# Designs tried in a protein design chat: VH-VL binders against Putative ATP-dependent RNA helicase TDRD12 (TDRD12). Part 1

Every score and structure here is a prediction.

Target 1, 87 residues: Putative ATP-dependent RNA helicase TDRD12 (TDRD12), of Bombyx mori (Silk moth) (q1xg89r1618to1704)
Amino acid sequence: LSKPKICWSQNKNTVKLKILIAGIEDYKLKIEDRAVAFSANHCDVEYGFKLELYGVVDVNKSRHSNKGQYVLVTMTKLMCRNWLALT
Below, numbering starts at 1 at the first letter of every chain, in headers, positions and changes, except where a header shows other numbers; antibody chains aren't numbered by Kabat.
F, E and O are the ipSAE of ESMFold2-Fast, ESMFold2 and OpenDDE, as the mean of both directions, binder to target and target to binder. V2 is 0.75 times the mean of E and O plus 0.25 times the DockQ between their complexes.
Where letters were taken out, [cut] stands.
The coordinates of atoms that the task and the answers printed are left out; those that the model quotes come from them. Centres of patches stay.

## First folded at step 5 (VH-VL; from B0 with light chain L96Y)

Design B1
Fold by ESMFold2, look of step 6:
Structure B1 (fold): chain C 87 residues (1-87), chain A 121 residues (1-121), chain B 107 residues (1-107)
Amino acid sequence: as target 1 above (87 residues)
Amino acid sequence: QVQLVQSGAEVKKPGASVKVSCKAFGYTFTDYYMHWVRQAPGQGLEWVGWINPDSGGTNYAQKFQGRVTMTRDTSISTAYMELSRLRSDDTAVYYCARYDEYWDYGAFDIWGQGTMVTVSS
Amino acid sequence: DIQMTQSPSSVSASVGDRVTIACRASQDISSYLNWYQQRPGKAPQLLIYAASSLQSGVPSRFSGSGSGTDFTLTINSLQPEDFATYYCQQYDSFPYTFGGGTKLEIK
């Protein structure tokens, strides 16, 4: 499985993850309290990863969508604090 | 001055091809995806596709798959769109547009002046 | 694909009027909605991004609001140069889609 490049950013309330795959048609993304998992098959390459998150997120207030040039994941933190790292 | 300048109007017969150019000024050409959007006379806007000028990677709307080819020449900061097997309903103004994006922001912030392509028999 | 429906398709108004233009998305797009202005014979121009943020150089008489599925563009004191067609566009999910446009005519 190839691991796509990822970037992340945060504020006190949210963590955002960019999955740098452009032009993806379909993907699977699962957000759990302390984990996020991604998989996709794009241009005959299978991509995937699973991350164990630094903090706890509110799954019901989290979103993801294909922005075209990347997949954006926006996760709402349960506790309004800056994380020291993504994982 | 940030600007996109397109090639001039074209008149084509059905079955022919057209290649429209779009030259970028005033910004780093390879930092932004270039998109193409068309507008038939009196109609709305329709997305055609995009090219990443850095990698050359492309993505096309399904209705144009197999008929459109997007390329670029980074040495002259120019993007190209070629549409083949033209038919009368391809008559439209074709725009290039820079897509500016940053995390959760995205918009077509700079547009070329448009290139009218008329397909008539 | 996300469908964007604009209403009305056209509107006629006088200089100085307040005009509102509606845009409805077929699903929740949060605030990921842009507005473009297209004057006759010209390319579209970005007017508002993120539903409510004015692009640099846009007069303050323009404003946008809404979230979820329902959005509005408001022109508070209509000027002669505002004669144009206005398009909404969602960027929540690729492929990007545009509304059908609202043609604003000055009476």
Scores: ipSAE 0.599, ipTM 0.892, lowest interface PAE 1.8, mean pLDDT 93
Fold by OpenDDE, look of step 6:
Structure B1 (fold): chain C 87 residues (1-87), chain A 121 residues (1-121), chain B 107 residues (1-107)
Amino acid sequence: as target 1 above (87 residues)
Amino acid sequence: QVQLVQSGAEVKKPGASVKVSCKAFGYTFTDYYMHWVRQAPGQGLEWVGWINPDSGGTNYAQKFQGRVTMTRDTSISTAYMELSRLRSDDTAVYYCARYDEYWDYGAFDIWGQGTMVTVSS
Amino acid sequence: DIQMTQSPSSVSASVGDRVTIACRASQDISSYLNWYQQRPGKAPQLLIYAASSLQSGVPSRFSGSGSGTDFTLTINSLQPEDFATYYCQQYDSFPYTFGGGTKLEIK
């Protein structure tokens, strides 16, 4: 599997991931309490990753969407604290 | 066109409950968080909470926890906000607002027309 | 909670004037700030997002600046339809909070 380029950012209560694959039609993404898994096929390339998160997130308060130029993952932190790293 | 249409004005007694609806048109209902904001007469704006229409997950301001319930019916693209044990200081216009979210920002880009809720004995 | 303080609470101006509204956060919120306009009897409308980005369809006479704790909304050459109440709003942390509002009245 090829790992897509991933950017991340945060505010005090939220972590965002930007998965940089433009033009994806279908993908699979699963948010867990302390992990994010992603898979997709695009232009004959198979992409995928599973990240162990630095902190715990609330799955039900989190979401993801295809923005066309990237997939946006928005995760709500259980703890109101800055993460030192994504993983 | 993209718009949010809310239910009509309500008049309630103290201790009663009120349920306001917000129907979404012109976009995929489950792709955006739906927030609720209220405004007492002549006052500013106060955030109540949000619901994730896809999962049903909610996040309420602590001030309203235990008294507010946000739900949704995806089959009709409608969000609901129920407030119980009403008090006079709950008198306000209640707005639903779509949360437009991208990598670099989040904002309330579409608002309902508002629902006036009056609580009086 | 993060407190948002707007100043002034009200301001009188004339058509064609330049007006500046300030918003201060009780702690650093980076650029996680929006500005809204609310005309009498209407719902709020988004003007500026991410502190300085102009919402689509909003006239270029509106602009936003600032980061951290101090933010500014500027309206150049006021038009009749600009007389309304303006609110700043932070989305750095829950609960989301609004400033107290600034009412822009005609002189």
Scores: ipSAE 0.513, ipTM 0.902, lowest interface PAE 0.8, mean pLDDT 95

## First folded at step 6 (VH-VL)

Design C2
Fold by OpenDDE, look of step 7:
Structure C2 (fold): chain C 87 residues (1-87), chain A 121 residues (1-121), chain B 107 residues (1-107)
Amino acid sequence: as target 1 above (87 residues)
Amino acid sequence: QVQLVQSGAEVKKPGASVKVSCKAFGYTFTGYYMHWVRQAPGQGLEWVGWINPNSGYTKYAQKFQGRVTMTRDTSISTAYMELSRLRSDDTAVYYCARWDESWDFGAFDIWGQGTMVTVSS
Amino acid sequence: DIQMTQSPSSVSASVGDRVTIACRASQDISSYLNWYQQRPGKAPQLLIYAASSLQSGVPSRFSGSGSGTDFTLTINSLQPEDFATYYCQQYDSFPYTFGGGTKLEIK
């Protein structure tokens, strides 16, 4: 599997990921308490990753959507503090 | 100043092709996705597609796939939209629009003045 | 695709009036909603982004509110130049879709 380029940002309450696959149509994404997994096929390339998160997130308050130019993953932190790293 | 300037009005016959240009001024052309949106007379706004001016990669609305081609010339900061096999219901004002986004927002903040394309027998 | 429904499709008002335009999304789009103004014969112009943030250069009489599925654009003390068509647009999910528009006419 190819790992797509990922950018991330955060505030005290939220971690956001941009999965940079422009034009993607279908994908699978699973947010868990301390992990996020992604898989997709785009232009005959298989993409995928599973990240173990630095902190715990509230799965029920987290979401993801296809922005067309990328997939945005918005995760709500269980603890309101900045992470030293994504993973 | 930041602006988008489009080519002039076009009159075409059914079955023909039209190519509209959109020149960017006042900003880094390759730094923003360029979208195309059209508006039939008296109707709403319909998204046509986008191009990444940096890579040239494109994404089209399913409705126009196989009939629309978006390109760009970075040397002159110009985007192009070509629509082929024209039909009467393609009659519309076609806009290019810059998409500006960050982590918390995204919007069409700059629009071209529009190009009227009339398709008639 | 996410459907955006504006109401009313047309509204008549007078200068000085307070006008409210509604926009409803077919699903939760959080705050990923923009408002545009289109004057007759002109291109659309961005008014509000992220549901409630005023675009620079836009008069303060314009305001946006709402989240989830229901959004509103409010114009306080309507001015002559405000008579135009207004569109909402979601960017929560691709493809980005527009509302059908609301035409604000002079009473």
Scores: ipSAE 0.821, ipTM 0.942, lowest interface PAE 0.5, mean pLDDT 96
Fold by ESMFold2, look of step 7:
Structure C2 (fold): chain C 87 residues (1-87), chain A 121 residues (1-121), chain B 107 residues (1-107)
Amino acid sequence: as target 1 above (87 residues)
Amino acid sequence: QVQLVQSGAEVKKPGASVKVSCKAFGYTFTGYYMHWVRQAPGQGLEWVGWINPNSGYTKYAQKFQGRVTMTRDTSISTAYMELSRLRSDDTAVYYCARWDESWDFGAFDIWGQGTMVTVSS
Amino acid sequence: DIQMTQSPSSVSASVGDRVTIACRASQDISSYLNWYQQRPGKAPQLLIYAASSLQSGVPSRFSGSGSGTDFTLTINSLQPEDFATYYCQQYDSFPYTFGGGTKLEIK
């Protein structure tokens, strides 16, 4: 199971995660209070990961989309504070 | 200084193929995805596909899959789009455009001048 | 894919007028929307990115606003060089899609 390259950024309210796979057709993404899981098949390679997050996110105010060059995950923090790390 | 220069207009018959070139000036060609967008006369803009000039990886809009091929030559900073089995409804201006991205925001910030492709009997 | 609806399709206006062009997305696209200007016989040019950020070199009489599904482009003092067609474009979800365009004619 291959792990795609990821990048992330934040402000006090949100954490954004870029999953750097260009041109994928379909993927599965699950956001939980303290975790995010990703999987996809792309060019006959299976990709996936699960991250245990540093802080708690509001699942109902979180979203994701395929932006073409990457998948973007935008997670709303439950507590409006900067995290020291992604995990 | 930064610009994209495309090859000249083409007139083709149905069933033929056309290859349009797009040469980049004034920036690192391999540092930005190149897209192709077309515009039928008097109509709006339609995305055709992209190429990553660094890897050569391509992705096409579904309606062009099997008829379009995008390539590049990094030694001369040039991208190409070839469209085969031309139909009259492929008559359009074809643009190359650079996708410029700042983390999660992006836009087509530089466009070629366009190449008119006319398909008629 | 995401449908982008522009209105009006055409506008006639005078120099100095305030003109507003609307763009509606078929689903929430956050602020992932761009505006382009296309003068007759020319390639499109980027005006506004990220819904409201002016591209470098674009006059301050242009402004963009909105998020979610409803967006506007405003020209606060129409000039003769603003005769063009204007397109919105979403990039929240692949494939990227454009609005149908709004042709602005200066009387």
Scores: ipSAE 0.624, ipTM 0.904, lowest interface PAE 1.8, mean pLDDT 93

Design C3 (from B1 with heavy chain D31G D54N G57Y N59K Y102D G106E)
Fold by ESMFold2, look of step 7:
Structure C3 (fold): chain C 87 residues (1-87), chain A 121 residues (1-121), chain B 107 residues (1-107)
Amino acid sequence: as target 1 above (87 residues)
Amino acid sequence: QVQLVQSGAEVKKPGASVKVSCKAFGYTFTGYYMHWVRQAPGQGLEWVGWINPNSGYTKYAQKFQGRVTMTRDTSISTAYMELSRLRSDDTAVYYCARYDEDWDYEAFDIWGQGTMVTVSS
Amino acid sequence: DIQMTQSPSSVSASVGDRVTIACRASQDISSYLNWYQQRPGKAPQLLIYAASSLQSGVPSRFSGSGSGTDFTLTINSLQPEDFATYYCQQYDSFPYTFGGGTKLEIK
């Protein structure tokens, strides 16, 4: 299973994750209280990962979308504080 | 000066092909995706596709699959769009546009001057 | 695909007027919306990004607002050089889509 490049950013309320796969047609993304899982088949390559998050997120206020040149995951933190790391 | 300079206007017959060039100046060509957007006379903007100049990977709007080919030559910082089996409804101005992005910013921030392609019997 | 609906299709206004152009998305796009200005015979130019941020060199009489599905471009004191067509464009979800445009005519 190939692991795509990712990068992340945060503020006190939000963690954003970019999954750097361009031109994806379809993908599966699951956000849980303390985890995010991604999988996709793209150009005959199977991609996937699961991250155990540093903090807890509010699943109902978290979103993801295909922005074309990457997939963006926006997760709302349950506790409004900076994380020391993504995981 | 950051700019995109496109090739000149073309007049074509139905069934022919056209290849439009877009030369980049003043920035690292391989650092940004290049998009192509067209505009029929008096009409709005229609996305045609993109190319990653670094890898050469392309994505096309479904409407153009099988008729459009986007390429680039990184040694001269130039992108190309070729449209084949031209029809009268392909008459449009074709723009190349640089797509810039950051965490909270994404836009077509630099556009070429446009290339008019006229398809007429 | 996200449909972007602009209204009105055209506006006729006088120098000094306040003009408002609306753009509606078929689904929530947060603030991921750009505005472009296209003068006759010219390429589009980025005017506003992220719904409300002015691009460098854009006069302060231009402003953008909105989030979610409803967005507005406002020109507070219309000038003769503002004669152009204005397009909104969403970048929340691929494929990126443009509004149909609003042509601004100076009376």
Scores: ipSAE 0.562, ipTM 0.876, lowest interface PAE 1.8, mean pLDDT 92
Fold by OpenDDE, look of step 7:
Structure C3 (fold): chain C 87 residues (1-87), chain A 121 residues (1-121), chain B 107 residues (1-107)
Amino acid sequence: as target 1 above (87 residues)
Amino acid sequence: QVQLVQSGAEVKKPGASVKVSCKAFGYTFTGYYMHWVRQAPGQGLEWVGWINPNSGYTKYAQKFQGRVTMTRDTSISTAYMELSRLRSDDTAVYYCARYDEDWDYEAFDIWGQGTMVTVSS
Amino acid sequence: DIQMTQSPSSVSASVGDRVTIACRASQDISSYLNWYQQRPGKAPQLLIYAASSLQSGVPSRFSGSGSGTDFTLTINSLQPEDFATYYCQQYDSFPYTFGGGTKLEIK
């Protein structure tokens, strides 16, 4: 599997991931308490990753969507503090 | 001054093709996606597609797939939209629009003046 | 696709009036909603982004509110140049979709 380019940003309450696969139509994404997994096929390339998160997130308050130019994953932190790293 | 300047009005017959240009000024052309949105007379806005000027990669609305082609010439900061097999319901003002992306928002912040394309027999 | 419904489709008002335009999404789009103004014969212009943030250069009489599925554009003390058509647009999910527009006319 190819790992797509990922960018991330955060504030005290949320972590946001941009999975930079422009134009994808279908993907699978699973947010867990301390992990996020992604898979997709785009232009005959299989993409995927599973990241163990630095902190714990509230799965029920987290969401993801296809923005067209990227997939946005917005995760709500269980603890309201900045992470030293994504993983 | 940041602006987009489009080519002039077009009159075409059904079955023909039209190519509209959009020249960017005042910003790095390859730094922003260029979108195309059309508006039939008296109607709302309809998204047509986008192009990444840096890579040339495109994404079109399903409605226009196989009939629309978006290209760009980075040397002159110009985007192009070509629509083929024209029909009467393609009559509309076609806009190019710069798409600004941030972590907190996305928006069409700069628009061309529009190009009227009339398809009539 | 996410459907955006604006109401009313048209509204008549006078200079100085307060006007409210509604936009409803078919599903929760968080705050990923923009408002555009289109004057007759002109291209749309961005007014509000992220549901409530005022675009640079836009008069403060314009404001946006709402989240989830229901959004509102408010114009306080209408000016002559405000008579135009207004559109909401979601960017929560591809493909991008616009509301049907609200035409603000002079009473």
Scores: ipSAE 0.860, ipTM 0.948, lowest interface PAE 0.5, mean pLDDT 96

